# Miniprotein binders against Mucin-6 (MUC6), part 90

Target 1, 185 residues: Mucin-6 (MUC6), of Homo sapiens (Human) (q6w4x9r395to579)
Amino acid sequence: GHCSLEGGSFVTTFDARPYRFHGTCTYILLQSPQLPEDGALMAVYDKSGVSHSETSLVAVVYLSRQDKIVISQDEVVTNNGEAKWLPYKTRNITVFRQTSTHLQMATSFGLELVVQLRPIFQAYVTVGPQFRGQTRGLCGNFNGDTTDDFTTSMGIAEGTASLFVDSWRAGNCPAALERETDPCS
Below, E stands for the ipSAE of ESMFold2; O stands for the ipSAE of OpenDDE; V2 stands for 0.75 times the mean of E and O plus 0.25 times the DockQ between their complexes.

## First folded at step 20 (miniprotein)

Design am22 (at its last look DockQ between E and O 0.47; V2 from the best seeds 0.00; counts 0 for: pae E 2.3 > 1.5, pTM E .720 < .8, other shape alone 14.339 > 2.5)
Fold by ESMFold2, look of step 20:
Structure am22 (fold): chain B 185 residues (1-185), chain A 101 residues (1-101)
Amino acid sequence: as target 1 above (185 residues)
Amino acid sequence: SMKRIRVYIEVEGDPEKILEASDKIYEIAEELGVEVFVYIREDGLTTVIWVEGDEEKVKEFVARVRLILLELGAKVEVEEEVDPEEAKRLIEEAKKLAEEL
């Protein structure tokens, strides 16, 4: 299964449902019982211009009981706040430079993250088939059906991306910014 | 510099009510200068509060947030133990400050 964060504000879920949102927060991208040690993949968005309603992806975080691995547009890779030389390896995670513009985080538990650093910061999440039907977050539930990918953290299916995304906030942030006209919502 | 620690708090209780309290939890985090994430775990039942920062500030955060959660009737489990007597002292200090107003 594949989930992508592209163009600064676009998401395509594991079930291939595209949507766009703007917000200045950290959001749960992926949770699953398949991730060890209460692992979660998170996406960090921040303002990308003068307009208060425009935001873009600025970092991806893998968080667990043992690790906080941050891949950001400003810092390449940290774990638990400390910059790491690449390739960087823990017992079950390896982070390495795939190309001059791409980093890869490979894991022993079926999660792969590829981060494009240039020309714009983008992220590509791949999960193995064991994750099917067992994911939650901005990447959807991976059940083969796009109609319920906007399921909130409380298990409620929403009709708009804004309410769905807002429910997956994981850090201190205001509610989603004032609604703009959005062809996808 | 002061020792940096991480504490993982597991909260059982009504997730909606706990998340409604999150504004105050985030305000305390900002006041103390600690990093915090608050989210519902993949089981849909447990709220996690992940906090990291200066050891003394994190311990104060945990003590103050525990008071909020206990007032909501939540069951709180803290990984990486805080000293029970220090936690009691910090809770009493917070109660005294609130009472004086």
Scores: ipSAE 0.474, ipTM 0.734, lowest interface PAE 2.3, mean pLDDT 80
Fold by OpenDDE base, look of step 20:
Structure am22 (fold): chain B 185 residues (1-185), chain A 101 residues (1-101)
Amino acid sequence: as target 1 above (185 residues)
Amino acid sequence: SMKRIRVYIEVEGDPEKILEASDKIYEIAEELGVEVFVYIREDGLTTVIWVEGDEEKVKEFVARVRLILLELGAKVEVEEEVDPEEAKRLIEEAKKLAEEL
């Protein structure tokens, strides 16, 4: 399964459902029982301009009981509030420079993350087949059905992206705005 | 520099009620200068409060938040972890001290 965060405010789920939102919060991208230590992948969005529609991805966070890994726009990988040199290795996670503009987080449990740092901060999430039907968050549920991707954190199906996205907030933030547009447009 | 700690709080209760209280939780975190994440765990039932910062501030945060959650009738489990890097430093310092004695 492939989930993408592109163009500052566009998301394509594992089931290939595209949607757009404007929010300035931290959101759960991916939760799964397949992630060890209650792991969760999160996306941090912030204002990129003066307009409410000017929002962009600024960081990706992997959070578990034992680890906090932050990949930000400044090519900084942090754990526990401290910058780490690359490659950074934990028990089952490795963060390294893939290219001059891309960082990669590789794991032993079937999660891969590629982050494009420039010119636009973008993220690409890949999960193994063992995650099928066992994911939740902004990346959807990876079950091959796009119609149920907007399931909230409490298991309720939403019809709009804004309500769906808001349900996955992991921080203090205002409500998200939505504009359903094709990320490829 | 104060010792930095991480605390993982699991809250069993109505997630909606906990979410309603989250504003206050975030306010406390802001006041104390600790980093906090509040979200529902993958089971869809348990609310997680992840907090990290200076030990004294985190402990105060936990104490205050626990009271709020208890008033809501929630069950609270707290797990504390020490920063591995800090732990290593402390061990090294202890070894050095032992060698000097």
Scores: ipSAE 0.806, ipTM 0.905, lowest interface PAE 0.5, mean pLDDT 90
ESMFold2 (binder alone), look of step 20: mean pLDDT 72; pTM 0.647

Design am24 (at its last look DockQ between E and O 0.51; V2 from the best seeds 0.00; counts 0 for: pae E 2.5 > 1.5, pTM E .717 < .8, other shape alone 7.116 > 2.5, SAP 71.335 > 70)
Fold by OpenDDE base, look of step 20:
Structure am24 (fold): chain B 185 residues (1-185), chain A 100 residues (1-100)
Amino acid sequence: as target 1 above (185 residues)
Amino acid sequence: SMKRIRVYIEVEGDPEKILEASDKIYEIAEELGVEVFVYIREDGLTTVIWVEGDEEKVKLFVERVRAILKLLGAKVEVEEELSPEELRKIAEEILKKAKE
């Protein structure tokens, strides 16, 4: 399964459902029982301009009981809150520079993250087949059905992206705004 | 420099009610200067509060948040607490691996 966060405010789920939102909070991208130690992948969005529609992805966070890894445009921050040089290795996670503009987080449990740093901060999440039907968050449920991707954190199907996205907040944030635009446009 | 700890809290109760109280939780976190994440666990039922910061501040945070959540009828359990020693151990292991 492939989930993409592109263009600052566009998301494509594991089931290939595209949607757009504007929010300035931390949101859960991926939860799964397949992630060890109650792991969760999160996305941090912030204002990129003066208008409410000027929002962009600024960081990706992997959070578990024992690990906190923050990948931002200029640095990787680990459990101690300190920027670390790459490659960074923990028990089952490795963060390294893939290219001059791309970082990669590799894991032993079937999660891969590629982050494009420039010119636009973008993220690409890949999960193994063992995650099928066992994911939740902004990246959807990876069950091959796009119609139920907008399932909230409490298991309720939503009709709009804004309400769906808001349900996955992991921080103190204002409500997200929905725009029905094609991520490829 | 104060000791830094990480606490992983599980809250059993109506997730909706807990989330309604999350604004206050975040306010407390901001006031105390601790880092906090509040979200529903993958089970869709249990609310998680992930908090990290100075030991004294985190302890005070836990105390205050526990009080609020109990008023809501929620059960609060501290599932994991990482001490400075544990955090250092993790850091050392990382450094060791990085040198390999």
Scores: ipSAE 0.762, ipTM 0.891, lowest interface PAE 0.6, mean pLDDT 90
Fold by ESMFold2, look of step 20:
Structure am24 (fold): chain B 185 residues (1-185), chain A 100 residues (1-100)
Amino acid sequence: as target 1 above (185 residues)
Amino acid sequence: SMKRIRVYIEVEGDPEKILEASDKIYEIAEELGVEVFVYIREDGLTTVIWVEGDEEKVKLFVERVRAILKLLGAKVEVEEELSPEELRKIAEEILKKAKE
């Protein structure tokens, strides 16, 4: 399974459902019982242009009971708040420079993340077949059916990306809320 | 204290009501200067509050948030994370025992 986060806030789910959203927050990208220690992959979006609707990916976060690994647009990799030299290795996770423009986080539990640093910060999530039907978040549920990929954090299938994405917020997002309630938006 | 700790809080209860309290939880986090994430776990029934920061501030955060959540009728379980040094000591003990 492949999920991508590309420029212009475009997302393609594990079931190849494309969508776009506008928001400035941290969102749950992927949850699964296959991720150890209640692991979750998160995406951080921020304003990227002059329009209120222009947002872009600025960081990807892997969070678990044991780890907080942040890969940011500034080519900084941190774990639990500490900057790390690459290659960086834990028992189950290795982060290394894949190419001059790409970083990779490889794991022993079937999650692989590739981050393009330049020219545009983008991310590509690959999960093994053990994740099939067992994912939640912005990358969808990986069940082979695009009609229910917009399943919210409360388990409700929505028809629009905006309600779906909003349900997966994991951080304080006052600026995003203000933009959503602006009568001119 | 200068020690930085992480706490993982599991909250069982009505997720919608708990998430409605998230604005207050974030206000407390901002006041205390701690980093927090609030989201529904994979089981669809448990809300997670992940918090990290100065030990004294994190402990105060936990006590204030626990009080709010108990008013909502939620069951709260707090998991104290071992520091990296504590984890290293445990791993070294395990390796030492294995060599014996």
Scores: ipSAE 0.459, ipTM 0.734, lowest interface PAE 2.5, mean pLDDT 81
ESMFold2 (binder alone), look of step 20: mean pLDDT 72; pTM 0.649

Design am9 (from hm1 with E42T; at its last look DockQ between E and O 0.78; V2 from the best seeds 0.79)
Fold by ESMFold2, look of step 20:
Structure am9 (fold): chain B 185 residues (1-185), chain A 83 residues (1-83)
Amino acid sequence: as target 1 above (185 residues)
Amino acid sequence: SMKRIRVYIEVEGDPEKILEASDKIYEIAEELGVEVFVYIRTDGLTTVIWVEGDEEKVKEFVERVREILKELGAKVEVEEEEL
């Protein structure tokens, strides 16, 4: 399965459901029992222009009981707050420079992350087939059906991206429902 | 005393009520200068409050958040890690 985070806060889920949202928060991108040590992939968005509706990806975080790997827009990779030289390897994760503009995080548990650093900070998530039907978060549920990819953190299928995205907030931010309506929602 | 620590506050109870309290939890984190995440674990039953920062500030955060969680009737387990 493939999930992408592209400029202007555009997301395409593992089931190829495209949507856009507006928010300046940390969100759960992917949770699954297939991720070891209570692992989760998170996406950090911030304001990217003068309009309330201009937000973009500024960092990706892999969090587990052992690691907090942050790949940020400033091209610095940290684990547990310490900057790391690449290639960087833990027991089950390797982060390395794929090209002059792309970093890759490869894992032994079927998660792969490719981050485009320039010209625009973007991320591409790939999960193996063992994740099918066992994902939740902004990348959807990977069940082969786009109609229920907007399932909230409380297990409710929503009809709008904004309600779905707000439910996956994991960091401090205003709810998107309290701001101007996303014109693409 | 300048040590950085990470604490997991694992909360069993109604996740909706815990998430409704999240704005207050974020306010405390901002006041104390600690980093926090609040999210529901994949089991759908446990809410995690992950906090990291200066040891003294994190411990104050945990004490204040425990008071909030006690008012909600939540069951709480706390795990501390040295960084």
Scores: ipSAE 0.761, ipTM 0.886, lowest interface PAE 0.9, mean pLDDT 86
Fold by OpenDDE base, look of step 20:
Structure am9 (fold): chain B 185 residues (1-185), chain A 83 residues (1-83)
Amino acid sequence: as target 1 above (185 residues)
Amino acid sequence: SMKRIRVYIEVEGDPEKILEASDKIYEIAEELGVEVFVYIRTDGLTTVIWVEGDEEKVKEFVERVREILKELGAKVEVEEEEL
């Protein structure tokens, strides 16, 4: 499964459902029982301009009982509040520079993350087949059905992206706004 | 320099009620200068409060949050790790 966060406010789920939202909070991208130690992948969005529609991805956070890894637009990887030099390696996770503009987080448990740092901060999440039907968050449920991707954290199917996204917030933030925009624009 | 700790709080209770109380939790975190995440665990039933910062501040945070959760009738499990 492939989930992408592109263009500042566009998301494509594991089931290939595209949507857009505007929010300035931390959201759960991916939860799964396949992630060890209650692991969760999160996305941090912030304002990139003066209008409510000017929002962008600014960081990706992997959070578990044992680890906190933050990849930000400043090309800084932090764990437990400390900046780490690359490559950074834990027992199950390695973060390294893939290219001049891309960082990669590789794991032993079937999660891969590629982060484009420049010119636009973007993220690409890949999960193994063992994750099928066992994911939740902004990246959807990876079950091959796009119609149920907007399932909230409480298991309710929503018709709009804003309510869906709001249900996955992991911080204190304003409500997300849905805006119909061409994903390619 | 004070040591840093991470506390993982599992809360058993109505997630909706816990979420309603989350605003206050975030306010406490901001006041104390600790980093906090509040979200429903993958089981869809348990609410997680993840907090990290200076030991003294985190401990105070935990105590204050416990009081809030107690009023909600929630069951709380706390796991602490030194960073």
Scores: ipSAE 0.836, ipTM 0.930, lowest interface PAE 0.5, mean pLDDT 93
ESMFold2 (binder alone), look of step 20: mean pLDDT 83; pTM 0.819

## First folded at step 21 (miniprotein)

Design bb3 (from pb41 with E33K; at its last look DockQ between E and O 0.91; V2 from the best seeds 0.82)
Fold by ESMFold2, look of step 21:
Structure bb3 (fold): chain B 185 residues (1-185), chain A 112 residues (1-112)
Amino acid sequence: as target 1 above (185 residues)
Amino acid sequence: DIREEVKKLLEEARKLIEEAKKAGDEQAVWLLKIAVRLLEEALKTGDPERISYALLFLSMALITAAEKLGDPKAVELLEKAQELLRKALEENNPELIKEAIKLIKEAAELLG
């Protein structure tokens, strides 16, 4: 399964359902019982222009009971708040540079992440087949059916991306703005 | 040249995967398999920068194995190789890559 976070706040789910949203929050990309130690993958979005509706990915976070790995657009990688030189490893996670513009996080539990640092900060999530039907979050449920990919954190299938995305916020932050006219000043 | 030296190191790394399997060192097997893939990809491009990143990763994988085996000389060689590779990247100096490969090969011989 592949999920992508591309420029312009575009997301494509594990079931290949594309959508776009605008928000300034940390969102849950992926939760699954297949991730050890209550692991979750999260995405951080922030303003990218002068308009309230211009947002972009600024960091990806892997959080578990043992690790909090942050990969930031500033090209700094931390674990539990401490900066790490690359290549870096734990027992089941490694983070390394492939090139000057791309990082990879590889794991022994079937999650892989490729981060493009430049020219635009983008992320590509890959999960093994053991994750089928066992994912939640912005990347969808990976069940082969795009009609229920917009399932909220309360288990409700929504017809709009905005309600779906808002339900996956990991914190108190403004609701996603899909359509808003930019103020002049 | 560097590409030929990397090809020789790839063969050594593949041998070390089999040795790590025999020793039951699952983490070393996992990391060395990643290292082999990175080196193979870097060789296809011939890009010294990609080769340096792949060799940095291989060195980390070998340090992991060396620490489990309790081989401080191998660790010392590999840490020096990483210093040379970081300098090679900083200076765009391929000759430092050749020097690092020699140290990595020496460390690999100690582990095998």
Scores: ipSAE 0.766, ipTM 0.913, lowest interface PAE 0.8, mean pLDDT 87
Fold by OpenDDE base, look of step 22:
Structure bb3 (fold): chain B 185 residues (1-185), chain A 112 residues (1-112)
Amino acid sequence: as target 1 above (185 residues)
Amino acid sequence: DIREEVKKLLEEARKLIEEAKKAGDEQAVWLLKIAVRLLEEALKTGDPERISYALLFLSMALITAAEKLGDPKAVELLEKAQELLRKALEENNPELIKEAIKLIKEAAELLG
């Protein structure tokens, strides 16, 4: 399964459903029992301009009981608040520079993350087959059905992205704005 | 030729994967496999920058193995290699890459 966060405000789910939102919060991208140590992948969005529609991804966070790995748009990588030189590794996670513009987080448990630093901070999430039907968050449920991707954290299927996205907020933030747009358009 | 030297290291890394498998060092196997992929990708373009990144990762992987084996000399060599590679990236200096490769090779021999 491949999930992408592109163009500042576009998301494509594991099931290949594209949608757009504008928010300035931290959102859960991926939760799954397949992630060890209660792991979760999160995305941090912030204002990138003066208008409400000018929002962008500014960081990606992997949070578990043992680690809090933050990859930020300024190319700083931290774990539990401490800056780390790349390449960096834990027991089952490694973060390294792949190219001048791309960082990668690789894991031994079937999660891969590629972060494009420039010109736009973007993220690409890949999960193994073992995650099929066992994911939740902004990246969807990876069950091959796009129609139920907007399932909220409470298990309610939404028809639009707004309530769906808001349900996956990791903190108290303003409500997200939505627009159904093809990320490739 | 940096490319040729990297090819040699690539082969050595592949051998070390097999040794790590025999030793049951799953983490080493995992990291070295990534290193091999990075080296292979870097060799496709021959880009010194990508080569340097791949070598940095290889060095890290080997350090991990060296620490488990209790070989401080290998660790030292590899840490020095990483330093050289970082400088190589900053200065765009291929000679530093060559020096780093030499150290990595020496360390790999100690671990083999």
Scores: ipSAE 0.862, ipTM 0.941, lowest interface PAE 0.5, mean pLDDT 94
ESMFold2 (binder alone), look of step 21: mean pLDDT 84; pTM 0.832
OpenDDE base, look of step 21: ipSAE 0.837; ipTM 0.930
ESMFold2, look of step 22: ipSAE 0.735; ipTM 0.901
ESMFold2 (binder alone), look of step 22: mean pLDDT 84; pTM 0.833

Design bb5 (from fb1 with E12A A20V K105L; at its last look DockQ between E and O 0.95; V2 from the best seeds 0.83)
Fold by ESMFold2, look of step 22:
Structure bb5 (fold): chain B 185 residues (1-185), chain A 119 residues (1-119)
Amino acid sequence: as target 1 above (185 residues)
Amino acid sequence: SEEEKIKEIREAVKKLLEEVRKLIEEAKKAGDEQAVWLLEIAVRLLEEALKTGDPERISYALLFLSMALITVAEKKGDPKAVELLEKAQELLRKALEENNPELILEAIKLIKEAAELLG
């Protein structure tokens, strides 16, 4: 299973359903019982330089009871607030540079994250087959059916990306904003 | 020439991989799950880097291998291997900063010596 965060605002779920949203918040990208220690992968979006309503990916966070690993667009990697030299490891997570523009987080529990740092900050999530039907969040539920990929944190399938995305906010944030009006919209 | 240097680096990495694969088998026999996991990642990274011949990718893969071997060396209580691997990492970081393939060859020598101590 593959989920991607591309072009600053585009998401493609594990079931290959594409959508776009704009919001300034941290969102739950992936939760699953397959992630140890109540782990979750989260995505941080903030305003981009194009317009006040446009946002783009600025960081990816892996959070569990043991670790808070932040990979940010400024190319700094931290765990529990401490900056780390790469390659970096814990017992079951390692973060390293593959090239000057790409870094990778690999785990022993079937989660892989590849981050493109330049020219645009993008993220690519891969999960092993044990995750099938057992994921929640912006990456969808990985059940092979795109009709329920917009399932909210309360288990309700929504018809719009904005309601779905808003339900996966982590913390107190403004509701997602689709797009401000422009003459070409 | 740079092409001749890259060929030399690729041959050295191939020989190093032979030693690393032996260490993986020993880690499996010892039940060292973390060592197996990290060393198998290192092997895949080096094999992918060899396909490109890119000294930058090879250097990043060797940095990862050195970290994996330090983990093994610390668990085995081998300070000489740790010293060699830390020096190799220093050389590799400098090689990346300066785009200097001679430093990559020196680092590979140190990593191979450490791998032999651990095997």
Scores: ipSAE 0.739, ipTM 0.903, lowest interface PAE 1.0, mean pLDDT 87
Fold by OpenDDE base, look of step 22:
Structure bb5 (fold): chain B 185 residues (1-185), chain A 119 residues (1-119)
Amino acid sequence: as target 1 above (185 residues)
Amino acid sequence: SEEEKIKEIREAVKKLLEEVRKLIEEAKKAGDEQAVWLLEIAVRLLEEALKTGDPERISYALLFLSMALITVAEKKGDPKAVELLEKAQELLRKALEENNPELILEAIKLIKEAAELLG
């Protein structure tokens, strides 16, 4: 399954459902029992302009009981608040620079993250087949059905992205705004 | 010429990859799953870098390989190998900063020597 965060406010789920939102909060991208130690992948969005519709991804966070790995748009990588030199590794996670513009987080448990630093900070999440039907968050449920991707944290299927996205907030923040996705974007 | 240096780097990396593949097999036999995991990533990165021939990408891949090999060296208790690999990392970082292919070649020599010690 492939999930992408592109263009500042566009998301494509594991089931290939595209949608757009504008929010300035931390959101849960991926939770799964397949992630060890209560692991979760999160995305941090912030204002990129003066308009409420000008929002962008500014960091990606992997949080578990043991680690809090943050990859920020300024290319700083931290674990538990400490800056780490790349390449960096833990027991089952490694973060490294792949190219001048791309960082990668690889894991031994079937999660891969690629972060494009420039010109737009973007993220690409890949999970193995063992995650099928066992994911939740903004990246969807990876069950091959796009119609139920907007399932909230409470297990309710929403018809629009707004309530869906808001349900996956990891903190207190303003409500997200929904816009239609341009298929050509 | 720069082109000639790139060719030299490519050939050196190919030879290094052969040594790394041997280490992967040994790690498998030893049941060192972490080493296998990391070294396999390193191999993939190097192979991808070789496709483009980009010295920068090669350097990043070699940095990763060095880290992976340090992990192996520490488990085996080989401080000499660790030292070589740390020096290689330093050279690779300089290579990236200076865009200097000679430093890449020197780093590869050190990494290869370390790999041989670990084999």
Scores: ipSAE 0.852, ipTM 0.933, lowest interface PAE 0.5, mean pLDDT 95
ESMFold2, look of step 21: ipSAE 0.737; ipTM 0.901
ESMFold2 (binder alone), look of step 21: mean pLDDT 88; pTM 0.900
OpenDDE base, look of step 21: ipSAE 0.839; ipTM 0.927
ESMFold2 (binder alone), look of step 22: mean pLDDT 89; pTM 0.902

